# VHH binders against Bifunctional chorismate mutase/prephenate dehydratase (pheA), part 38

Target 1, 371 residues: Bifunctional chorismate mutase/prephenate dehydratase (pheA), of Buchnera aphidicola subsp. Baizongia pistaciae (q89ae5)
Amino acid sequence: MTLKNALLAFRNAINILDKNLINLLAKRKQLSLNIAHTKVKNNYPVRDIEREQMLLKNLTILGEKHFLNKKYIESLFSIILEDSVLTQKKWIKKYNLNKYKLEKISFLGSFGSYSHLAAQKYAKKHSKILTDKIYKNFSDVITSVEQQQSTYAILPIENQSSGLIIEVYKLLQKTPLFIIGNIYIHANHCLLAKKYTPILKIQKIYSHIQPFKQCSKFISLFPNWKLSNTTSTSEAIQHVAKENDNTIAALGNESYGELNKLEVIAKNISNKRNNITQFIILAQKKTYITNKKTHLKTIILISKKNENCEKIIRNILHKNKITLLKLKYYVTSKVLLEKIFFIEIENIYCIKHILKQFTIEIKCIKILGCF
Below, E stands for the ipSAE of ESMFold2; O stands for the ipSAE of OpenDDE; V2 stands for 0.75 times the mean of E and O plus 0.25 times the DockQ between their complexes.

## First folded at step 19 (VHH; framework vhh_7d4b_2)

Design L3 (from M3 with Y57E; at its last look DockQ between E and O 0.72; V2 from the best seeds 0.63)
Fold by ESMFold2, look of step 19:
Parts: sequence; structure tokens; C-alpha cells
Structure L3 (fold): chain B 371 residues (1-371), chain A 121 residues (1-121)
Amino acid sequence: as target 1 above (371 residues)
Amino acid sequence: QVQLVESGGGVVQPGRSLRLSCAASGFTFSDYSMGWYRQAPGKQRELVASIRSEGDETDYAFSVKGRFTISRDNSKNTMYLQMNSLKPEDTAVYYCARGYSWGDEYWFDVWGQGTQVTVSS
């Protein structure tokens, strides 16, 4: 009935549409930042005049199909595109000014390995951008942080299928570095091939010997597949990506396959879904930022030469009402029955008191970290 | 100085056997996983077999399963590869390797010079 009520209804509808438009522009701006990150990594120029002209042409054609004026659409998206270019330029300039200050993370592995994935997960968890430094052995990884060539090291300490990684624990005994956190990686495998590769066309599979074992049930469904071992899953993916052959595939992780422009042909094909590797992060104590209210556990190294160390450890923890989360050891001398213990405990508020009690009963104690 | 020295290669007829040895020095042998790799002319180096540092867990390439046996003697710092029922396709240079393994990861940092195995009439 009244024109006033109809006008108010239309104005409310326009307000809703404007809110949605702002949301879409914000999402578009975020994608522009993602594009800037990609351009820096691949040394692409920020401005691509041919791409911009093509986009404007396509948008005006689309706008005309919806009865929108051509000059209106051209003006609107010209403003949007210029903002996108400016946003990317500002981000890249800031990135270049700070690249010599970027923190580095060291690990043993290769691009696309699970150590690399663990480093990426740590960076994401803490909202950091880290530069990868890759080494061929654990000792060099640790030394890189000791010599301040890198800020962080990430190392595996346990895997569900392989158990304790004693080599890393031996290095922890000697290093002054501090454990500041951990990351868990759930390993599973994907079948990866060039785009539009039918699974029935595949004749040969590349991977490391372990993924072949871990995916044996899936592989048995295709008895005519020939299996070829590589030095790593990352190498298998690179090989398949490099060859122009639609009869080959790789077993490896999805993220590295996608980076190499391979398609996931089958996913979650491991016999056991929950093959978990625990990684730790090491840093110098001076770079460690602590918040005592958020610290949930402490890792302590205990060296001993007598038979009752485990009982002593449990008694001290029980008396102080401290929860023992893990107790692990390895033997240093079978003749002398010597062991080195690694314990995780839940509470650090009484750590000086606990260390004093351990020192009275046991030869040597070292705090490895609190996180 | 860390060294791996292979021995036991040679020329044999198809169906016969060879035993390769890898003598290790300059490091604590029992702290590492060990492996045998091979490389045929014009082909990529490939894993043949591996053995963990702590026990008798072993892994084999599918092409050699049931024919080859990897073993180690930590008291002698030596790894072995018993190669039975040899085929012409097994012709390659065989390399001993030292490294680390966990899960499905194998990272070898030291390699021997290799020993030639040739299977022909």
C-alpha cells in the first residue's frame, strides 16, 4: 500500500547486497596477496597488461549479458584491478625489504619430504614465514642452529612403524639447544600421475621401497603394475612430472604432487591410516619465548650407572604429584648395565626442586626443553 | 674418515650366486641403517635392499624378493648381500650405502665406490 514502506524494503535489500559485495572484494584482495606470494617465488612480474586487458574484455562481455553498461563495468573493474596491482606491489616491496631477516628452519630431507611438511606445519601453526635449509645428516641440522645459520631445527624422534630414533636422542644429549615444541605428521600416500591419466592406463609405479610396503593392499588390486624403486618419494614425483608418459605414476604425498602439477588419481591408499611421526623443534635458548601458563610438559635427560634409576624417577615424580607422560631409554653399555633415560613430565612449576632431588639420587640431569 | 668398501662382485652365468660384502670403517656401524643400491648403464640408481641398525628387519625391491638376502654382522662392521638365481637384468654396479631411516623415509649420506656384477653367458 504505502510507497514509503516499499522504498524502505528496497533500501534494506540494497544494504544486504552491498554488504555481500564488500565481502567479495575482501576475498578478492586476499587472493591478490596469495598471487603476490606466488609471483615472488617464481620471479614473475606484478603487472601483466595482456592479462588485465583480457580480463576486462571478458568482464564487459559478461556484464552485457546481464544488461550492464560496458563503460560502467570497464570503470569498475579498472579500479579493482589497479587496487590489486598496488596491493601486490606493496606486499612484494615489504617482502624484499625483510628477506634478509627471515628466519630459517633446518631439517634432513628434501623438498616434499615429511620433514619438509613438518616444517611447513610448524610455520603455519605459529604464523611464521620460514626459509628452508636442507642438510644430509642430523648433526649438520643441529650445528646449523648452534652456529646461528638457522633459527630452528626440526628433527624426527619417533615413528609408529620404526620406533625411537636413537641417533637424534644421542645428539640431544650433547647439544645446548632447547626443545621448543613438537609436530605430528600422519603419513599417508597418494597415487599421482599427469592430468587426465586413467588408472587403468597406468603400467609402472615409482616410489621408495617403504610406500610400496605400506600400500601393498592397494597395489595388489593391480597385479600387472611394475614397481620401480627411487631414492625418495619426492624423487619419484619429480620423475613422473618430468616425463611425457601417461602410463606411469608415483606414490607420494599430495602436496608435493600438486606442486609438480600432478593429479591425485587415488587418495588414502596406505594399508594403515595412522602411521605417525613425531618431530621436535630445536632453537637456541635465547630465541625461545616462553609463557609459563601455557607450558604443559618438560623433557629431561637423566644419565645413570645404577639399576634402580627408573624406580627413583617414578618415586620423585609421585612425591611431587607430577604426571609422567613418557619414559624412554637406550642402553649405553650392556656390560655395565648403563642406560640413558628421557622423560616427559606435565608440570614445570617445580622444576628446580625436582632437579635437586634428581641430582641427590642420580648422577647427571639435563633439561632438554619445555613446551 | 668414513669409508664403505664393497667386494664380491664379478662375472657369473645366469642362475648362479654371488655374495657381496660391504666393510665399514670410521663410524659406529650399529648406529645406522644400511642399504644396497644398484645402477645399470643408462639407468637411474635404485634401492635393492635395506637393513635396520638394531635387528633383522629387512626390506627388498620387488624384483629381487625371494632371491636376494641382506644381512649384517655388527661385530665385524660388515653388511652382506647374498644374491641367488641371478638374471641378466641384475647386471649393474652395486653400491653400499649408510644412512638414516624412519617410516617411509630413507636418507643415505655415505656411499661406497661400487662393485660390478655382470650376469651373462
Scores: ipSAE 0.459, ipTM 0.728, lowest interface PAE 1.7, mean pLDDT 81
Fold by OpenDDE, look of step 19:
Structure L3 (fold): chain B 371 residues (1-371), chain A 121 residues (1-121)
Amino acid sequence: as target 1 above (371 residues)
Amino acid sequence: QVQLVESGGGVVQPGRSLRLSCAASGFTFSDYSMGWYRQAPGKQRELVASIRSEGDETDYAFSVKGRFTISRDNSKNTMYLQMNSLKPEDTAVYYCARGYSWGDEYWFDVWGQGTQVTVSS
């Protein structure tokens, strides 16, 4: 190996380590923000000098064990700590300024639920700090926004496995709120354990009923596993986290597993790899989206007893050169054979004019939003 | 007022059958998923079965699969649980619940008072 090649190899190795360091620092910064949030809620000061000193001392000792210079470690972590403090201060300042304007997001679920994940994803995407408000039903979720208790509502509208959530569609017909966005969440189940354990050493699995069904093919590979039902996926994960048993595992989402310090021992174990839930974001104010054709408009149509209503809708849109992106429907009355259509189309300025082309048998109920 | 009332519980011998009913009032029954839970003494409440609003999709706990059947009659605002081949381990208070379900998500917001089912020789 030429000297040049050896140097290149070492340099590459260092580059990899540097990237890892950056990633670790980023993670640490995120934790600092979490700490800031906790401190603000509990009225704790940002800076704890005693804690900082102790931390530095411990890190120095650790550094020495790795033959790192004491002053170097002290200097490095002093910089890191200072950055953490500054980050916290900035965040707290922003928080306080917005304290009276803290935007709330309402959803049906619990911590670690798909709705919760969707809320987090939405907040992250829009660089928003949102407070979660959990409700027990979809009606209350929507009402909370209507009554200005929350700024946003997140509601699931479709799951690839279970289909349309008709309850939400019914509510959408009545609400004055607008759809201002959507979030897609992949419902991929993982096998989670407290410690990394070989899959063959697992003896018992905990989960809700649905994940067991959704992962039936995977589970069938391990006929000796004991299966135990829990009331929720979250409960299963929590149970595994509490039992200090490496031979038990839970089926659930990776994110909540991580929050509970569980390790992923198997990924993508669902029968269907693309189990996606679509969530919508509702708000009181219509997002003024510029007439860019790239935006989506969501419309609800009602049709009376006519088996050709879908065809009629498609034809009208086609004649007007409107791109139909999505068309879903459900039957509201088996007796009246009335259908409610949920359609997504490209944003067109003259959409109201086009909607007037629908016959008496098909009526536009509401434009839900443009996003 | 939103209300769920369970009926049909009782004492039966192993291998026998019971049919539970849940009468719903105070809300549009057909708009909600429904479920049965049970709680045995000293144990946590567990989901037994669930049924979607249209009645086309049902879920069962492993312990009851093949023995229990959940159904609903939206015209009567009533949900049922047919329990066949009952076992002593099925002894519990059974609760009716109203809620929502999609994918692997189940959320319930209203509960009945419960009905006692005892399976003993």
Scores: ipSAE 0.739, ipTM 0.903, lowest interface PAE 0.8, mean pLDDT 87
ESMFold2 (binder alone), look of step 19: mean pLDDT 86; pTM 0.865

Design L4 (from M3 with S101H; at its last look DockQ between E and O 0.40; V2 from the best seeds 0.62)
Fold by ESMFold2, look of step 19:
Structure L4 (fold): chain B 371 residues (1-371), chain A 121 residues (1-121)
Amino acid sequence: as target 1 above (371 residues)
Amino acid sequence: QVQLVESGGGVVQPGRSLRLSCAASGFTFSDYSMGWYRQAPGKQRELVASIRSEGDYTDYAFSVKGRFTISRDNSKNTMYLQMNSLKPEDTAVYYCARGYHWGDEYWFDVWGQGTQVTVSS
């Protein structure tokens, strides 16, 4: 190893550790919300000063065993504990304002999947506690809300690498449910290894070719790594989990790695942050936003169109000075030149007038949501 | 009744080609992504290829990319896997699956019984 490569590797390892510290703090904050839920159910007080003092004492003792200054550890964890108490108090205040039945959110996936993470993000954004309900297909997810088994459904509609999830759009055409929100999840790869594997000891990385390409910038920080292709990221993770070898790691999904008892060595290691999946939230009732200054938008489905429908749509919107936020389509018949369009526009006062113009020139329109 | 039936398996020499078919019934075929999985003895079932409902996106395991081609004919409710330049390592039971695919997410809820492919001299 050259001196320049060695210094670069050490500096990059420190940067990775800092990113991991931030991720651990975020994970700890999320657990504070789970603790708040437990405290509400059992009528425990939010603040337990005796517990906090005992925790600080134990952490300073542990820190000193690892050559960390006592005052440093005390100050650091005092800040963390105060944030935890504030987070719990804020959540409990909002929970008491919503004393109604605990609501359910339905999705396709598993615990730890991106759909699960999207459901959690939605719940946090709206200060809700939701019970997860997992289904095997998108139709059952939607039906669960239609039949009032769940309050919300969350479904993916687009992924940056694979495009529109047409199967969901087909269901949106049929369902009476409304889109009430969006959630975006960045599908980031993680470096995963057995517990207590130092990043500098890693010699060989397993993964599918796609994560190797998508994480090439991160991989270049460790030029001595050997890359071994596998047929899937799950195969790579399983292989590393089964081997008794502290010099190997895998690139793959954090949640699946943790299920296989692997430790996350590094998070958010993709070359760019725009490998995202867009999720929508469906409900029986439209959004009732009373805030005066919100960035609302309208999502409209237009079907049974000719090839010139995009030009007509853009012309109508331009004529009425309406901002087109997003326009997507898929082809239903190449022979009949039929397309299904999904458009997002800014929510404006004259929406009924615009809908009339669309109906005159394009026969099939469905408003999917306004939020 | 939802059903997936694989066919076209057999014994072939290395370097030869084989075409698998998956006939689907009991559901609207064009509403689903489809996939091919395989399982060799003593190994975990693995994804070979997947194709979205309109054929708008396909994905392949690295070990088969460039050699295998997935396709579908929604008018015949049938999915295909053209396997060229077969290797002994391709020997496995091949399963047809119905579900959804986007990005690195693969969620399949219905499976066929499988068809054996054996690559040997």
Scores: ipSAE 0.602, ipTM 0.869, lowest interface PAE 1.5, mean pLDDT 81
Fold by OpenDDE, look of step 19:
Structure L4 (fold): chain B 371 residues (1-371), chain A 121 residues (1-121)
Amino acid sequence: as target 1 above (371 residues)
Amino acid sequence: QVQLVESGGGVVQPGRSLRLSCAASGFTFSDYSMGWYRQAPGKQRELVASIRSEGDYTDYAFSVKGRFTISRDNSKNTMYLQMNSLKPEDTAVYYCARGYHWGDEYWFDVWGQGTQVTVSS
């Protein structure tokens, strides 16, 4: 190998390392942003001098172990830390500017509930920082947005196991709010323990009675397990978190487990796989439908008193070359012959013309939204 | 004022039947799912059955499935629990609850005072 070739090889190797360094720095920056987010939520200061000093100290020690000059390492990481601080400050500033406009999201449930998870997912997807407002009923959730107490409401509308949530649809018929988005959440139970423990070492599991039922196949694999009922999945998780016992576990949501510093020892332990709940996001303002056909859906609620309503709806949509994405309905108890349809279609600018084609037998109640 | 009042509890022998009623007032009954819970002495409160607002969907605890039937009459603002083939293990205070149910989510916000059911020979 000629000297020239050897040098080239080494240079190439260095280039690869440099690229790796850049990637690592990028990852670190992302973590800094996550930290900023956490700090803001908890009202922590951006700069922690003591932590920074400790970090530098530790890094210099580590550098020495690798025969790197202490001053060099200190200098390098000082620059990195300063960049992190600046990044955090910039983000926080932006946040605070928006803080005066802290947008609130209302939902039914508790911390760690699927509604909460859906809210978090929505916030993340749209790079929003939202304050959670928890209510005890769906009506209050919707009212909070109507009264401008919250900017958004998140409501479940369908679950794969239990079907349409009719109570929400009833409210949707009455509210002036618009659907501006949707979130899908996979409802999967996990087995959670304080420390990672082999499943065979578990002796007792805590849960609400329903998750026990929903995970019965999995549980049946371990006949020696003692089952203990709790009032909620959250309580089960909290109980396990408070106990200093590695032989106990809880059935519950992974996210809430993480919040309580529990470890997942088993995933996807529900009898039914892929239990999905669809959530919708409501707001006062309709999302501006840009004429761009790409990725927009129109949600329509229609009432009919005839059994052939579904066929009529499908025919009308077909004649107009409209793609039907989803058609669901429920029957009202008061009028057994009346069906209320929830329809999702591809966004079309001429929806009003199409709606006029519906006859006396089919009445459009409301366009719920386009997003 | 939102109220739920249970009735129909009592003492019965094993194998017999009871029918519980829950009278609702102070809210639009048909806008909510309803449920029955029970709490035995020394045990935690547990879900027995739930029914959606229109009565089109019901759910039962495994221990009562096939024996208990939950129903509702929205015109009367009343929910029912028909309990057949009662067992000593069914002995508990039974509570009516208002709320919502989907999938594995149960959110109830209002509770009745409860009615005692005792199954003994």
Scores: ipSAE 0.788, ipTM 0.944, lowest interface PAE 0.6, mean pLDDT 86
ESMFold2 (binder alone), look of step 19: mean pLDDT 86; pTM 0.868

Design L6 (from R4 with S54E; at its last look DockQ between E and O 0.36; V2 from the best seeds 0.59)
Fold by ESMFold2, look of step 19:
Structure L6 (fold): chain B 371 residues (1-371), chain A 121 residues (1-121)
Amino acid sequence: as target 1 above (371 residues)
Amino acid sequence: QVQLVESGGGVVQPGRSLRLSCAASGFTFSDYSMGWYRQAPGKQRELVASIRSEGDYTNYAFSVEGRFTISRDNSKNTMYLQMNSLKPEDTAVYYCARGYSWGDEYWFDVWGQGTQVTVSS
């Protein structure tokens, strides 16, 4: 045998082994995809560091039994394990996007507005991925869902300082959409900083120009503070969260600060009082039916021309032992003594009986939804 | 053809009064909040006052509180701004706006052409 013939034989053998190695790596990658499917079904996280460490230890032991260098096996399978984690993350991201890529939530506002925060809170609470659609008036927000351009609408219905948002209630009287949930947002500005930051150590404040103006009374108490404008309050919060600096703070929303692991150093610092705003979620009847859950309350709209209407409502509910959770109204004509009532009652199986009693004594009744 | 038309501006001496009007057309006036904004030369447009659709809640900028009064007459599709004890710093173009307001939220989508108010001696 010549040296060329021996080398050719060994090279051919190595080529066969390399083909087998590639095939095994491909099969392992396919199993990683099957694992991603299982993790989505059972809501397990993609990265399990304890399992990865155990697997590496076992593979190192196995490799040593076959006379393979420990560091070589550790390096090799570390690369394979990182590829497996990346493959699973990419698959799960595509699965989630594909399932929810058409679902949209409509609201009036802007990026970072309280309506936007309410939409995000609703999506998170219900494990949904939603695309934001922003409109300039409430009618267009509602129309977008009525015309099936969006799945959900979110609208404010009450603010603690200003009461009912009557413009929204007027639209609720007209729309066939159903209320499927609610979200509460604390409308305030907070001073936010890293954990254990004393207010007296703070030297520089980051925020957008609008919160600086809205909190000017509070800021004037600290004339030594340097104010740095950012393009958004979210950028300011992210900047402060990223830096290892206990002399800086941000002005912004408490909820977003907490998401970025910042502490509230001071709250309710706006020149005007900050309030809780209640938002509702509207959807088509078909969406309401398919997403229906056990509901603790029902909202009913009642239109009545009678100054004693509230007493009539309370008497009917009392006689039937129905818990009145909330009663609100606004006056449409003081001369004609017209009011429109909005009530929340406990969800009961005999609601049909109550509606009959209301119909006998009241002009117009509409069920707005359950949540 | 949604439109807002302001009127009632003019030149007045400090300490005097003016009443601005905003006539609305092309939409259901009572379905919206209304507001007055102003813009002085070289400055940003700022909120002066707002009023809800039923007239049941009003809000004012700190600089005009106690001096200005916003009102509306839904039967006439008209909003008003009564401006008392005028100061030179109130000199601006005043704009009528349609939209929504609640708490510290102000979202306006339709604007008038504006009316000039000048306060000088």
Scores: ipSAE 0.558, ipTM 0.851, lowest interface PAE 1.8, mean pLDDT 82
Fold by OpenDDE, look of step 19:
Structure L6 (fold): chain B 371 residues (1-371), chain A 121 residues (1-121)
Amino acid sequence: as target 1 above (371 residues)
Amino acid sequence: QVQLVESGGGVVQPGRSLRLSCAASGFTFSDYSMGWYRQAPGKQRELVASIRSEGDYTNYAFSVEGRFTISRDNSKNTMYLQMNSLKPEDTAVYYCARGYSWGDEYWFDVWGQGTQVTVSS
């Protein structure tokens, strides 16, 4: 190998490494942005001097292990850290400037709730930065959008274990808002402890009633466990987080566990692996009904006491070559003679004409939306 | 003003029955799920039972399932808890609550003052 060839080979190798360094720096920058986002949401300062110092110290030590000069490593990472800080500041500034323009999303619950997760998922899916607004009841959630305090409302409508959320359907009948989207969240229960503890060392579990039921098979494997009911999964997690006891654990969602600095001891411990909650997104603006068959239309119908009402609905839709995607109903206690139907169909231009085919026994209340 | 008022508590012997009532006012009762919670001395508050707005779906804690029955009369704005086969372990302050529940989520926003239930020989 000629000297020239050897040098070329080494140079090429260095070029590859340099490219890798750039890629790593880019990834780091992205993480910095994620950190900025988290800090803003939690009102944390951008700069943490103690953390930075510790980080530099650790990196220097690591550098020494690789026979890199201490001052060189310090200098290099100081530049990197400064860039990170600047990046965060820039982003936060932009965020604050847009804060007044930030769209808000309203939901029932708390941070770490499934509603919160659904909101996050929606925001991510649509590349939106949304501010969370938490309310104590569904009516307030909807009202917040009606009054233009929030742009979006997220509401659960169905859970696979508990069924239809009738209270939401009642509100949907009255609101002028439109459904503009749908989000599905998988409810995965985890066993959470303050520290990673072998599962056999756990003695007591805290949870709401429902997770205990939903995880009954898993729990049955440990007959010596004491079960303690709490008012919520959040409360269970908080309780475990406050206690200095490694023998206690909580059932709940992983996200909220993480927020409370708990460790996951066991995952996917539910009897049913696919416990799904369906959420809908409400807004004031009607999504432009594009004639594209790919859009879903949601409709609420009311029927009198007739055992054949569902069949009638299905037949009408079939005769008109409308694909029925979903049909759910509930019976109202006030008028035992009436059923309220929630249906999802393919978007068709002439849907209003078709809806007129429903007789006196079946009345269309409203079209909830197209998305 | 939104209010929940519990009644029907008292002292009973083991094996006996009590019926709790919760009178709701200041809101549309039929728009909300309702629930019963209890808190024993030195223990955390725990869910006992829940019922959806239309009364078509109920949930119970394991410890009370088969013994307690939650019901509601929307025309009277009242929720009930029939407690049969009472045990000393059922001794607690029982609270009525308004809210929503689905899956593993329970969100209650209004609570009553509570009523004492004591089961003792």
Scores: ipSAE 0.785, ipTM 0.936, lowest interface PAE 0.6, mean pLDDT 86
ESMFold2 (binder alone), look of step 19: mean pLDDT 86; pTM 0.869

